# Designs tried in a protein design chat: VH-VL binders against Calcium homeostasis endoplasmic reticulum protein (CHERP). Part 1

All scores and structures are predictions.

Target 1, 141 residues: Calcium homeostasis endoplasmic reticulum protein (CHERP), of Homo sapiens (Human) (q8iwx8r149to289)
Amino acid sequence: ETQLDMNEFDNLLQPIIDTCTKDAISAGKNWMFSNAKSPPHCELMAGHLRNRITADGAHFELRLHLIYLINDVLHHCQRKQARELLAALQKVVVPIYCTSFLAVEEDKQQKIARLLQLWEKNGYFDDSIIQQLQSPALGLG
Below, numbering starts at 1 at the first letter of every chain, in headers, positions and changes, except where a header shows other numbers; Kabat numbers aren't used for antibody chains.
F, E and O are the ipSAE of ESMFold2-Fast, ESMFold2 and OpenDDE, as the mean of both directions, binder to target and target to binder. V2 is 0.75 times the mean of E and O plus 0.25 times the DockQ between their complexes.
[cut] stands for letters that were removed.
The coordinates of atoms that the task and the answers printed are left out; those that the model quotes come from them. Centres of patches stay.

## First folded at step 7 (VH-VL)

Design q1 (from p10b with light chain Y31D D32Y; framework fv_patecibart)
Fold by ESMFold2-Fast, scan of step 7:
Structure q1 (fold): chain C 141 residues (1-141), chain A 122 residues (1-122), chain B 107 residues (1-107)
Amino acid sequence: as target 1 above (141 residues)
Amino acid sequence: QVTLKESGPTLVKPTQTLTLTCTFSGFSLSDYGVGVAWIRQPPGKALEWLAHIYWDDDKRYYPALKNRLTITKDTSKNQVVLTMTNMDPVDTATYYCARSYGSGSYEYFDYWGQGTLVTVSS
Amino acid sequence: EIVLTQSPDFQSVTPKEKVTITCRASQSIGDYIHWYQQKPDQYPKLLIKYASQSFSGVPSRFSGSGSGTDFTLTINSLEAEDAATYYCHQSDSLPWTFGQGTKVEIK
């Protein structure tokens, strides 16, 4: 049985959604690493981010800013070899990225696509995941 | 509020080792995402990044100079030290330390020291 | 390594004129470009981060734009205090690199 204070997590996510400041991202990131105690804990946090980002009512800034949080977390995971949190995020990145990409027009898609270029360069995901991210409509099918 | 200041010798002979100290205040190198970089500028030329140290003691060096550079930190003293071996006249430059903020490799330099001119001559 | 090429190298402009400085990257760097101002015999100061975000305390006449490989720093109405060399800096990939600089002088 694994439990996390999701209300506390949402309180940290709200400033990221609203303003996306370095301090807000840092606070959210620090909370995630402090609570990355086992694979189920990591999967709860990753699943919560997926649920928030892929919700039908989510606006673009919410999706983009939380993906910025995910990008910062991925970078930290690679630097510190935090394998469990990285693995949990790898399981949810396809619906997160593909839903966000397909929900918006070309100008906003370019902002999201640049994160994919960075993720490819840094080797955060295997070729199977990258292929799905490169073809968002097929990735969701 | 945030301040950084470089200190060290202003004149170095060829083949000698340069040691520069950056002393800072208004922040802690224990804060997540914070780092300190060393950047130099030869007279009349562009800025050149040399080395960086992160809050977690991860270190990065300019590849062509990596074998000559060592960066260390003393968090309790609020200091970062750069050592550069085998100095040459082409290394004559103003050396700056600067605070970095970002998520690893996506960093900007928000506050800079005043710089210290290091002249390498015989 | 990523090479940043600024244009022009030098420009002399009249007060109140709009100044445009460009920075071109040798490969796509997203929005991981930052702009610095260096006045004569002074240290660099951050103006714009992540292509378009103004640093605190920077006058509103400074703005940044662009993405991918082509970036622009604009000074909407040049003031005497803006005489300086401007540098772009990319943080997409190590090693971090700077452009060669653009010197802006008042006519």
Scores: ipSAE 0.015, ipTM 0.539, lowest interface PAE 6.2, mean pLDDT 87

Design q10 (from q3 with heavy chain S30T; framework fv_patecibart)
Fold by ESMFold2-Fast, scan of step 7:
Structure q10 (fold): chain C 141 residues (1-141), chain A 122 residues (1-122), chain B 107 residues (1-107)
Amino acid sequence: as target 1 above (141 residues)
Amino acid sequence: QVTLKESGPTLVKPTQTLTLTCTFSGFSLTDYGVGVAWIRQPPGKALEWLAHIYWDDDKRYYPALKNRLTITKDTSKNQVVLTMTNMDPVDTATYYCAHSYGSGSYEYFDYWGQGTLVTVSS
Amino acid sequence: EIVLTQSPDFQSVTPKEKVTITCRASQSIGDYIHWYQQKPDQYPKLLIKYASQSFSGVPSRFSGSGSGTDFTLTINSLEAEDAATYYCHQSDSLPWTFGQGTKVEIK
């Protein structure tokens, strides 16, 4: 059974949720890469982020800031060809993005939508995933 | 559509303080990964990074000039201000402000102001 | 601080020829290198980010490559409007630094 220290992970995520500084995001990203030992390890980290972000009662800043962490990790995955971590995140990005987008009003939706524009420009996801992200209500169906 | 424009005095006397303002549109300096930098270029010389201010209010300065530089922002006016003390003729340069974007800690300068030439002479 | 050394300092090239500009870092910087074009009396414009990613609107004749300490900007088939000084910039570690520049002139 593959295991990761989820308490250690949550301790790194909390400063990102609370203040979202460049240093906090970098620390979280570096921890994820140091623990990307196998596909099951990557899936545990990606699944944990999905669970935190899509939880009923998660507030906007938690969702937004952890998506900022995901954005940073996606960028590094493509540059370093970290295929297992990228694949794990591709499996969870639709529920993460669509749930976050639909939970808030238009001004907050614009902040989330800017991430999608960046993901499209950088080519992080295939057309199938992009289409689901562009239609959040259908993406959750 | 991102635009930036520098403004301030074009002539400064030695020992005076220089204050430059960067006025921008098309982005918010509260958007994740966004920053504004000040970069100068002496006539015929290379580009030199001076200072940076980020979306999370983090501020960074070129170490050798840190004690002369202050960078601040005014979000209500869409402005970033650079102050440089004890100006010397060697500080004569075109001063640029530039939009930076990076995923996390690393950034590139994708849009630049037109630059303002500041001459330091008596 | 990380020192970036460009070569050559100056290059005079016939139109349609290939131009190669190199940038060497004093220590490994991964792929945290970016390339800018500056035409006379104009502000710099981003061409390539993260060693090899083209910025939007940049002609396909511009490409970048390299990792670690050695990086290259290539202009395949030089056009008249490409006469400019080209600068590399590293964003691996503070302070961020630029190369000394490579001036490309048309013959």
Scores: ipSAE 0.090, ipTM 0.658, lowest interface PAE 3.8, mean pLDDT 89

Design q12 (from q3 with heavy chain G104R; framework fv_patecibart)
Fold by ESMFold2-Fast, scan of step 7:
Structure q12 (fold): chain C 141 residues (1-141), chain A 122 residues (1-122), chain B 107 residues (1-107)
Amino acid sequence: as target 1 above (141 residues)
Amino acid sequence: QVTLKESGPTLVKPTQTLTLTCTFSGFSLSDYGVGVAWIRQPPGKALEWLAHIYWDDDKRYYPALKNRLTITKDTSKNQVVLTMTNMDPVDTATYYCAHSYGSRSYEYFDYWGQGTLVTVSS
Amino acid sequence: EIVLTQSPDFQSVTPKEKVTITCRASQSIGDYIHWYQQKPDQYPKLLIKYASQSFSGVPSRFSGSGSGTDFTLTINSLEAEDAATYYCHQSDSLPWTFGQGTKVEIK
């Protein structure tokens, strides 16, 4: 019923994973917003990012760079009042953040934790989600 | 509160290297999404972006000036340093450092230093 | 690089009148346009970000609009303290660029 070109999406994600430039993130973000046509479309994109980031073989740079994309999308959602895409990302952020945080050593965890500080400051998530992000092991179950 | 202040020489001779330091407070360059830019303004002319450094040490330079510019940070001292080689009288300008907030995509300049006038003359 | 062209270069306006400043981009930049106010011998101050969002503490008489290539900064009732040069700035693509500026003077 609801369909998106996931191969096209992955082609845009690859430069973000490899280099994480402003231009690569902007291209990925713009693609997501042009395809945010309904809640199911938004949930497909958010779910795809969750699947890529939480995959067993995902390396740190892949996880971190795609979370950087998510951060940019969250900011744009708040700025543009794009409630459906924001809601879809709110549903997947806990497994994304907690899996990424727990998979790495302290130095890399600090880089991920800085994202949480920014998300708290900007009010992207309710208190329930923030509490789960602050306690990653409990957030995963 | 975020504050920034530029320091360095106010007079530079042609062919010399300019070194400017931006000292700031109210934020850390290790904070996610934070960046510091250098922007200049020749007398009576428009603003011109020169360079940017981000929390993750990513660096961006104005393409036409890239071979003359180096931007570095010392996070422990809350300082960003810009060096510009082979100065010419056309480089006479007020030099500003400015704070940017957000991630790599959010490049508005919300807080600026007072600026320092650098005159290039023999 | 993206070129920003402001219009007019200069206007002299009676207090309480409406001021309109336009900024045109050489290519589409979405809403990645920001507006700054610079008074003589002072540093620039952010007024409007992302075409239409007022920065904290900025008086409500300042507003921004537009998308794509054409953008407008409006001062709906000019006050004496608004005498300044106004600059647009795009953050769509590197290098970041500014317009040439519009000087607003009180009659």
Scores: ipSAE 0.055, ipTM 0.658, lowest interface PAE 4.7, mean pLDDT 89

Design q13 (from q3 with heavy chain G104Y; framework fv_patecibart)
Fold by ESMFold2-Fast, scan of step 7:
Structure q13 (fold): chain C 141 residues (1-141), chain A 122 residues (1-122), chain B 107 residues (1-107)
Amino acid sequence: as target 1 above (141 residues)
Amino acid sequence: QVTLKESGPTLVKPTQTLTLTCTFSGFSLSDYGVGVAWIRQPPGKALEWLAHIYWDDDKRYYPALKNRLTITKDTSKNQVVLTMTNMDPVDTATYYCAHSYGSYSYEYFDYWGQGTLVTVSS
Amino acid sequence: EIVLTQSPDFQSVTPKEKVTITCRASQSIGDYIHWYQQKPDQYPKLLIKYASQSFSGVPSRFSGSGSGTDFTLTINSLEAEDAATYYCHQSDSLPWTFGQGTKVEIK
C-alpha cells in the first residue's frame, strides 16, 4: 500500500545531487509524480527528501540541488492541482529551508533566499509557513 | 512587460562567424528560474532550438551544432550573445531569442523577440 | 532526440468550424508539450503550456489536451484572425524539439 522503493528513489536523487542537470531533475520529478498514489505515499517521498536535506553531514550542493527538485515539484503540483503531494511538501518545507539557510554563510544564503522569493510570488504556501521561512531560527523552534 | 530584440548582421559570407545580440527588458537573467534561448527558423521550415543560457550561467547547446555555438550573458547590460562559427548557406534563417521560466526544467517560451533574418551567401 | 510529428500539415477550414491539430511524440513526454501560433512574417506566440493550460490573454476558443505521446490543440470555433501555422514543442528532454507545423487557412 505505502510501499515505495526508496533505493530506486535515491538512485534518481544521486545524479541531481552530483550534477543537477535538467534531465536528472525531470527524472526525479517524474518518478515522484508517478508514485504519488495516496497521501501516505506522498508523505514518504517528502519525508525522505527532508531526511536527506536536513542530515548533519549534508553538503551545500546536496541541499541546494534537492531544493531545486522540490521547487520543480511544487510548480507541477500547482499546475496539476496535485493537492496530496503539495500538502506533503508543505509539511516538510520549513525544516528543509530553515536548516539549509542557517547552515551556510551569506553568499550561499542568498541562493536559497531566491527560492523563497519565488515561492512567495507563486503562492505555494500560506502566510503561516511563509512567516516561518522568513524567520529561519524561529522556524526551527 | 517582457520584451526582447535581436540585433546583428543580416548578411554573412560562407565560413564567417555570426554574432547576434539579444537585448531584453522586464526581467533579470540573475533571477532564479530565468533563461534565454536562441531558436532559428529557415525559410518555410520548422523552428529549431540552438542554445540556452540560464540565471546560474549554465549553458546548453543543440548537440549537432555544439562545436560551432557559444552563448554568453551580460546581466548588467540585459544582453545575451550567440556566436556561430563557420557559417554555411544552409544556416540561412530567421534567428529569435526567447524568454523561458521554470528553473532547470525551463518548460516553455512565453515571450519572443521579433526575429532577425540572416542570409548566408557569397 | 524526441521527434514530434504533427497532423495534418495543412487544412483549409470554414469560419466557425472546429479545428483539431494533433502532435505525436516518439516517446512518452508526460504533459511537457506546449503550443505556439505563428502568423506569416511574425514571431511565434505561446498559446497553451503543459498540454492543457492556457497562457495569459489567449482566447478561450483555444484548448489543449493529451498526455504521454498523443496531444491535441483544438480551436472550437475558427475566426479569421486564427489563420496561422501552429507548432508543438516538447520540454521533457534536451534537446528541445518542435513539430513540423500545421498551417490553418480560412476557406
Scores: ipSAE 0.049, ipTM 0.620, lowest interface PAE 4.8, mean pLDDT 88

Design q15 (from q3 with heavy chain S105Y; framework fv_patecibart)
Fold by ESMFold2-Fast, scan of step 7:
Structure q15 (fold): chain C 141 residues (1-141), chain A 122 residues (1-122), chain B 107 residues (1-107)
Amino acid sequence: as target 1 above (141 residues)
Amino acid sequence: QVTLKESGPTLVKPTQTLTLTCTFSGFSLSDYGVGVAWIRQPPGKALEWLAHIYWDDDKRYYPALKNRLTITKDTSKNQVVLTMTNMDPVDTATYYCAHSYGSGYYEYFDYWGQGTLVTVSS
Amino acid sequence: EIVLTQSPDFQSVTPKEKVTITCRASQSIGDYIHWYQQKPDQYPKLLIKYASQSFSGVPSRFSGSGSGTDFTLTINSLEAEDAATYYCHQSDSLPWTFGQGTKVEIK
C-alpha cells in the first residue's frame, strides 16, 4: 500500500553521509518532497532517517550530516507549508537529536546544539518539543 | 548574537587593488547552510551583490566582475576577505559583508556589517 | 540575470497611512524574494524573507505577499521611524539581484 524505494533513498543519502555537499543535500531533499504523497509516505521517510541516525554504531559524521538534511527539509516544509512531512519529522526529531547529542563529547555536542538554536529561531517546533530537545537526557526518558 | 564588521582602506587610487576583511562572531563558516556575502552600494544607488563564500568552500561571483574578484575565508580567525583588482572611480561605494542562511543555498541576508565607504580617486 | 523593478521609486506619506511597495521580477522566482529596510546612513536590515515571512523583531505593521513575478511589501500604518529606502532581493538564481529601491519619506 504505502511503499517507497528505500534503496533509492539510501543511494541519495550516501553522498550526504560521505561528503555533505549542497548538491547532495538538495538532491536528498528534493527526493523526499517528490515522495511526500501522503502521511504514511512521510512517516516512512522520517522513520528511515530516525533508524539510520539512532542506530547503534552510527558514526558522528553520519548523524550530523543527516541532521543537516533534516534541517534543510524542515526549512522547506515551513516555506511550502508541507504540513504532512513537517508532522512526520516532528514525531522523530526528539530521538534523533537527543541520541546524537548524548553520543558525543562537548565539542561535537556544540555542532549539534547550533542546529537546535536555528530550529528555535525559525520556529520549526512547538514548545513541548523544544523543551525535550533542550534537555536531551530527559527527552529520551 | 551574530555580528559582522568590515575593515580595510577608505581611499584607493585608480588601478590599485582593494582588500577588505569581514570579521564576524556568533556563527561558524563551517556550519551547514551558512555563507558570507559581499554587497556594495554606490552613493545614492541600489545594492549590488558581488561575491559569496559558503560553509563547503563554494565561491560565487557576480559574472561581470568575476575576473576582478577573489573571496577567501579563514575559519580559525572568523574572517572573510574580498580582493578586487584594477579599481576605478565607478567602484566608489559603501562595501558590506552579510551573513546568509538558507535551505541548502544562499537565500537571505539576515545580519549585515555596518559598511565601509571606499572612495576611488586620484 | 533576473531584473527586479520596484514601484513607486518615491513616496511621500502622511503618518498612519498605508504604504504599498511593489516588486516585479522579469521571470518567475517562486517565493525567493526578500525585503530590506535601509534608513539614511545605515546598513540594510532584513524585514521579510520568502515573500511573506517576517524576520524576528520586525513590527507587525510590515507584511509581504506575492508569488511568481509580482510581490508586495505593505506597511499598514506608517510611523515616523519607517522613513527609509526599501529594497527587494531575489535568491532564485545567480546572480543575486536587488530592485532599484523605493524611498519612503514622511510628509
Scores: ipSAE 0.016, ipTM 0.600, lowest interface PAE 5.5, mean pLDDT 88

Design q17 (from q3 with heavy chain E107Y; framework fv_patecibart)
Fold by ESMFold2-Fast, scan of step 7:
Structure q17 (fold): chain C 141 residues (1-141), chain A 122 residues (1-122), chain B 107 residues (1-107)
Amino acid sequence: as target 1 above (141 residues)
Amino acid sequence: QVTLKESGPTLVKPTQTLTLTCTFSGFSLSDYGVGVAWIRQPPGKALEWLAHIYWDDDKRYYPALKNRLTITKDTSKNQVVLTMTNMDPVDTATYYCAHSYGSGSYYYFDYWGQGTLVTVSS
Amino acid sequence: EIVLTQSPDFQSVTPKEKVTITCRASQSIGDYIHWYQQKPDQYPKLLIKYASQSFSGVPSRFSGSGSGTDFTLTINSLEAEDAATYYCHQSDSLPWTFGQGTKVEIK
């Protein structure tokens, strides 16, 4: 049975939500990699991030900062060829990005859109996912 | 399309302060994982990293020069400014600003400005 | 600080020949090594990041390998446009440092 200490994970996510320093993001990313033991473990972590980011009560800074964590993890996955964690994040990135983009006004949307530009440049996702991210309303349908 | 361009004086006298401005386009310094570095190259010598400013406003300096260096950003103007005090002839070099991307503290320099030659002479 | 030593300092190579440049770190740096090309009177351009990952738009003849302390940049078939000085750069620990450079010229 696949299990992870989600309270420990949330304790690492809280400083990212509150202050969003590169050290806090690195700590969260390191925890995810140390727990990326199988595809179900990776899916639990990715699913937890999806749940936190897409929650109705999530404020903008929470959504943005946890997407910054995801960006850090994607970068490290590509560098270390961590295919299972990358695949798990690819499964949740569309609802994460599209929900966050549609929940806010134009000035905040631009901050989120800058991440998409970076993801396109770095080749983290295939064309199908990129097209869904480029059309957030269609991505959620 | 990422572009960077250095500007500032090309001739500085010993003991004076050098101020260089990096003006950029195609990215924001508030973008996660992004930074801007200043790197110099004395004529005919290797590249030397001087300073880095991160997207989270953290700043790092080459330890031997840290008391002489200040790096700041103006996000609204798309500029990063390097100030170096007490210039000496050995500081004569081409100064580059570069876009950096990375995770944690592990950055590479993917786009560079054209460089500006600063000569320190009396 | 981490010292990067490149070998050779200089290499004169016939067109179409294979060029190998090495970079040795004074301590282990994992895969946090990056390679740059600098043509005369031009700014450096990124070729390879994280020891072995090609930067976008870089010709396939350029490749990188290595881990720990010993790293290699390879040009499989040298073209005239490849005449340049090549630098390695480590981002494992601050201060970030560069190798002394390897100058490659065409015979």
Scores: ipSAE 0.158, ipTM 0.705, lowest interface PAE 3.9, mean pLDDT 90

Design q18 (from q3 with heavy chain E107D; framework fv_patecibart)
Fold by ESMFold2-Fast, scan of step 7:
Formats: structure tokens, sequence, C-alpha cells
Structure q18 (fold): chain C 141 residues (1-141), chain A 122 residues (1-122), chain B 107 residues (1-107)
């Protein structure tokens, strides 16, 4: 019953992956919120981002830029008290973050780790999730 | 080119309501990551953030003053309006509006209006 | 709320000398510190954003550094036009707060 136009979503994600402009991130975020109609809808969008980011063939810029989108969505969820989309993202953030962190060398890991510092400071996740994000190898096991 | 300019009364009596308008050009308040803030500076003192309105219609206020402050926007006129109730002599300050930008709302203020001095006196 | 404490409050400096202004936060704020210059009877102007990133058009003699709780604005070789009050601002957590300011005068 729960259906989303994933081709439309991917068309919005592609400019984010390629160039990561503020307009592209805004368009992706706005599309996600306009389609956050129920918990299953939110879970489909979060699951799609997880699939794209954790794919074996995903390059660093794809992973980083889509995590930037997730960061903006998390911030908007906190501002608007959008509990269902926040809950859906909480279910997928560990594999997203840990896979991305472990796939790259130390200089690129610093860019990803900065996002974790923001997430800790803003209280987006409970202590159990934060512990998994702080220990990426254990988070994937 | 980004420009902002404050307008409103320069003299206000105690207990009155202050209304200030920020008129801007060179950006839209519907642009991603953009906001407009009101910041005041009492004579010889530090800068104090008062209120903020963002591209997504989110509004934020300094907690101790929240019950006195209202911030609104008129996108068609390129204006942001601040209303502050129950003015007191301690509210005497230069009032600035400022353009903000920040991905994820970690905002810096890159362009400021010239400021308008508001004196509260009977 | 996060309290920002600047030091010194005031300094009188000879032209061409190096100026160092410190901003200390009451709790860790990552790199969400920004620096502004305010000349007498003028509005503030952004110099440095996110602790160390120069704003467009700002002279290269201005630089910022630090992370966590301790931040520094440096003017490498003071020019006459640099006489101003300098403010730090944190955007880590609402409410946004500013330091008390550091006034720099030319000797």
Amino acid sequence: as target 1 above (141 residues)
Amino acid sequence: QVTLKESGPTLVKPTQTLTLTCTFSGFSLSDYGVGVAWIRQPPGKALEWLAHIYWDDDKRYYPALKNRLTITKDTSKNQVVLTMTNMDPVDTATYYCAHSYGSGSYDYFDYWGQGTLVTVSS
Amino acid sequence: EIVLTQSPDFQSVTPKEKVTITCRASQSIGDYIHWYQQKPDQYPKLLIKYASQSFSGVPSRFSGSGSGTDFTLTINSLEAEDAATYYCHQSDSLPWTFGQGTKVEIK
C-alpha cells in the first residue's frame, strides 16, 4: 500500500551527489518532508538513503553528500518536531555512518566525524546509538 | 549585493510597543539556509541576539524576552518585522537586522543593516 | 546559555605589531565561533567564520584558530584602519551569544 516515487527521489539526489549545492540539498529535504505522510513512508525514504550510502560501489562523495542531506533533515526534524521521520532515520544511521567512516582514510574520516560531533551536541540520538557511532567497527558487528 | 536597512520610531515611551521593519535586497527569505536576525546593542555594551526568522518559516527568540517579542516576514515586500512589547528604559539600544547563513543552522551574520538607535524615555 | 569571555578587554597597540584576542566558551562549541569587527559608530562586519575561515574581502592579516572552548583571533600586522572593537559569537547552541568585546586602539 505504501508507495513513493523513488525515481523522482533519485532525480533529486543526483544533483546532491554530483555537486552538493545548497539548492539541491534544500530540494531533497523538502521532497522528503512533503512525502513524510506516515511511518512507513518515512521508513521507505530512510531505507532508500541507507541502500544508496551503504552500497559496496558507493564512492566517498556520494556517501558524504547524502549524509549532509541527512544532517539537514535531522536538524529540520528537531525544529519542526517531526518525530516519525526522525525515528526512521534513527533506525538507519548506524550502518550509514559506520560503513562510511570505515570505508575511507583518516583525512576523509575527519569530515564524517564532524557530523557525529554535531549529532551528539544536538541530541538527535540516544546514548546507545551514540556509543555505536563512536565505535564504528563494533557498530557494524 | 546584499543590503539591509532598519526603520521605525527612534523614541518610545515606557510601556509602549516598539515595531521595527527590516527592508532588504539581494536575497530571498525563501532561499535555502537563509535567515534574518534582530540583534541589539545598548550604548557602550555588547551585542545581544533577540530573534531570528528562517527560510522555512521557523522562528526563534531569546528565551528571557520571548513573551515580549514577535518576528514576522513579508516575502513579497522583502521585509522582516520585529515587535517588542512593554518597552523599558533598559531597552534603549541600537537595533540591527542581519542576514544569516548556516547549513544546519550554525549561523554566522555576514551582512548587517546600519542600525537604528531606539531611546526609551518618558 | 553559553557564556563567551574575551581577553583582554582593551589593548593599545603600536602599528605593525601582532594582536591576539582570545575568546573562551563556558562549554565545548566545536568550531562554531565567528568573529566581527565594529568600528566607532558603525555596524559590525564579519571577519572570520567557523573559527578559521576568512570571509570574502577580509585582509589576509586577519586569521582565526581554535576548537572546543578556546579560540583566538590574530591580526598579524596591525594597520591604522584596524582600530575597532572585536566580538566573538557562538552558533553552536541557541540562544546565540556574543563575547563582551575587545577594544583595540592604535598607540
Scores: ipSAE 0.017, ipTM 0.543, lowest interface PAE 5.6, mean pLDDT 88

Design q19 (from q3 with heavy chain Y108A; framework fv_patecibart)
Fold by ESMFold2-Fast, scan of step 7:
Structure q19 (fold): chain C 141 residues (1-141), chain A 122 residues (1-122), chain B 107 residues (1-107)
Amino acid sequence: as target 1 above (141 residues)
Amino acid sequence: QVTLKESGPTLVKPTQTLTLTCTFSGFSLSDYGVGVAWIRQPPGKALEWLAHIYWDDDKRYYPALKNRLTITKDTSKNQVVLTMTNMDPVDTATYYCAHSYGSGSYEAFDYWGQGTLVTVSS
Amino acid sequence: EIVLTQSPDFQSVTPKEKVTITCRASQSIGDYIHWYQQKPDQYPKLLIKYASQSFSGVPSRFSGSGSGTDFTLTINSLEAEDAATYYCHQSDSLPWTFGQGTKVEIK
């Protein structure tokens, strides 16, 4: 069975949640790439991020900062041609983005919407995913 | 439409402190992934990276110069300031500030200021 | 620190000829290499980022290639306006470092 140390992962995610420094994001990203050994490993990491971000008790900064980590990982997946990790993140980005967007008021939505603009510019997702991200209620329904 | 411009003294005496200001437009240093670097070039020599500041106030310095360098930002004024203590004639160089942008990783310097020549002499 | 060594230091080239500049890293840096053009008394301008990605507005005659430790900047057909010093820069590991530069002039 596919095994990953989720406690170790959470220890890396906590500094990102709390302070969101470039070094904290880099450490989390590097851990994910070091553990991207097969599609099931990638799906475990992506699923864990989805669970943390979409949890009912998640505050805005937690959601935003972990989406910043995802953005960094997406960028590197494209550059490194890390197909399995990219595919795993493509499977969870809709609930992650849409839940975060719908949970907050307009001024905070703008911060999240800036990421969608970047993802569109960089071509991280196909048109069907982009359409779901542009319509958050549809993405969750 | 990203522009940067360096300002500060053009002549500094040995042992004095140099303060340079980078004023920019076309981006905010509060935007995720944005950073501003200071790079210098002694006359006829190669480019040397000195310091970097990022949107989250993370700061990086060239290790051999770290005890002499301070980089700060004022996001509301669109300014980044570099301070370098104990100036020496070997610090004579054109000093540039430059924009970087990426996904939380270190990136290329895509837009540069025009540079300011700082001469250190008695 | 990662040392970047460029070759050649200097090159005098006839217009329309192909120019090749190499940059070798002292250790593997993936594709975190970037190329700049600096004309006399001007600031550097980004040409190529991430080894092979052209920056916006850069003429198509400029291209980059390589990965790991060995990288190349190519100018397929040199124009008079291309007389400049070219620098490679690595952003893989702190401290960020530049190569010593390659001066290209027309003759």
Scores: ipSAE 0.075, ipTM 0.661, lowest interface PAE 4.0, mean pLDDT 89

Design q20 (from q3 with heavy chain Y108W; framework fv_patecibart)
Fold by ESMFold2-Fast, scan of step 7:
Structure q20 (fold): chain C 141 residues (1-141), chain A 122 residues (1-122), chain B 107 residues (1-107)
Amino acid sequence: as target 1 above (141 residues)
Amino acid sequence: QVTLKESGPTLVKPTQTLTLTCTFSGFSLSDYGVGVAWIRQPPGKALEWLAHIYWDDDKRYYPALKNRLTITKDTSKNQVVLTMTNMDPVDTATYYCAHSYGSGSYEWFDYWGQGTLVTVSS
Amino acid sequence: EIVLTQSPDFQSVTPKEKVTITCRASQSIGDYIHWYQQKPDQYPKLLIKYASQSFSGVPSRFSGSGSGTDFTLTINSLEAEDAATYYCHQSDSLPWTFGQGTKVEIK
């Protein structure tokens, strides 16, 4: 029923993971919006990003760069009123952020925490989600 | 608080190289979505974008000036440096550095330095 | 490159009157237009980003609208401190470009 070309998605994610350029993030974002055809489609994409980022074998740069993609998508969702993709990402952001934050040392945690500051400033999430992001260990419990 | 300040020579002779430094505080050029741009304004004329450097070390230049411009960063010093070769009287302008933020390809210039007037004459 | 054309070039307006400034792009740029205010001998200050989103601290009398190729900056009741040159800027595609500016003077 609901089908997305996840191999094509992963091919777009790989340059983001490897280099994280503006153009790579833009290409990934545009692919997600072109495929945001219904809530199940949005949930498949958000779930795939959650699975990639929270995997036990994921290295820091993979986690960080895909969260940068998520940040770009959140910004675009808010600007374009793309409610379904925003809702799908809101459902997965807590495990994505909290797992990534707790997996690394203080230097790397600061890079991730900078994103939370932007999300708070831009109002992407309600207070309940923000509280969970502010307390990563409790957010995973 | 985000602040930026331009520094460099205010008087340059034709054919010389101009080097301008932007010193900033309140952000890191390693932060996602952050960039610093150089924008100039000749007396009484419109704003002209010259160059941009981004958090991912991507560098962009105005195409007609690309062969004269170099933009670099020193993240430990919170500085961005613009070098412009072969200066001409037409390059007389106030030069600004500006903080940009954008996700991917989207940029706006939310905080600007005070500007430094560079006069090119013999 | 994308050319931005502002209209009018100049307005002399009495206090409390409505001011409308238009910016037209040579091709569609979505909502990737930003507006700046520059007072004489000062640096530009961001007023509006993404066609209609007010920057923090900007008075509510400033508003923006439009999409595609036609964009408008409105000052719904001009104050003396609003005498300035206003510039539009597109961030749809490189190279980034600015309009030629619209100068607003108080009568």
Scores: ipSAE 0.103, ipTM 0.661, lowest interface PAE 3.6, mean pLDDT 89

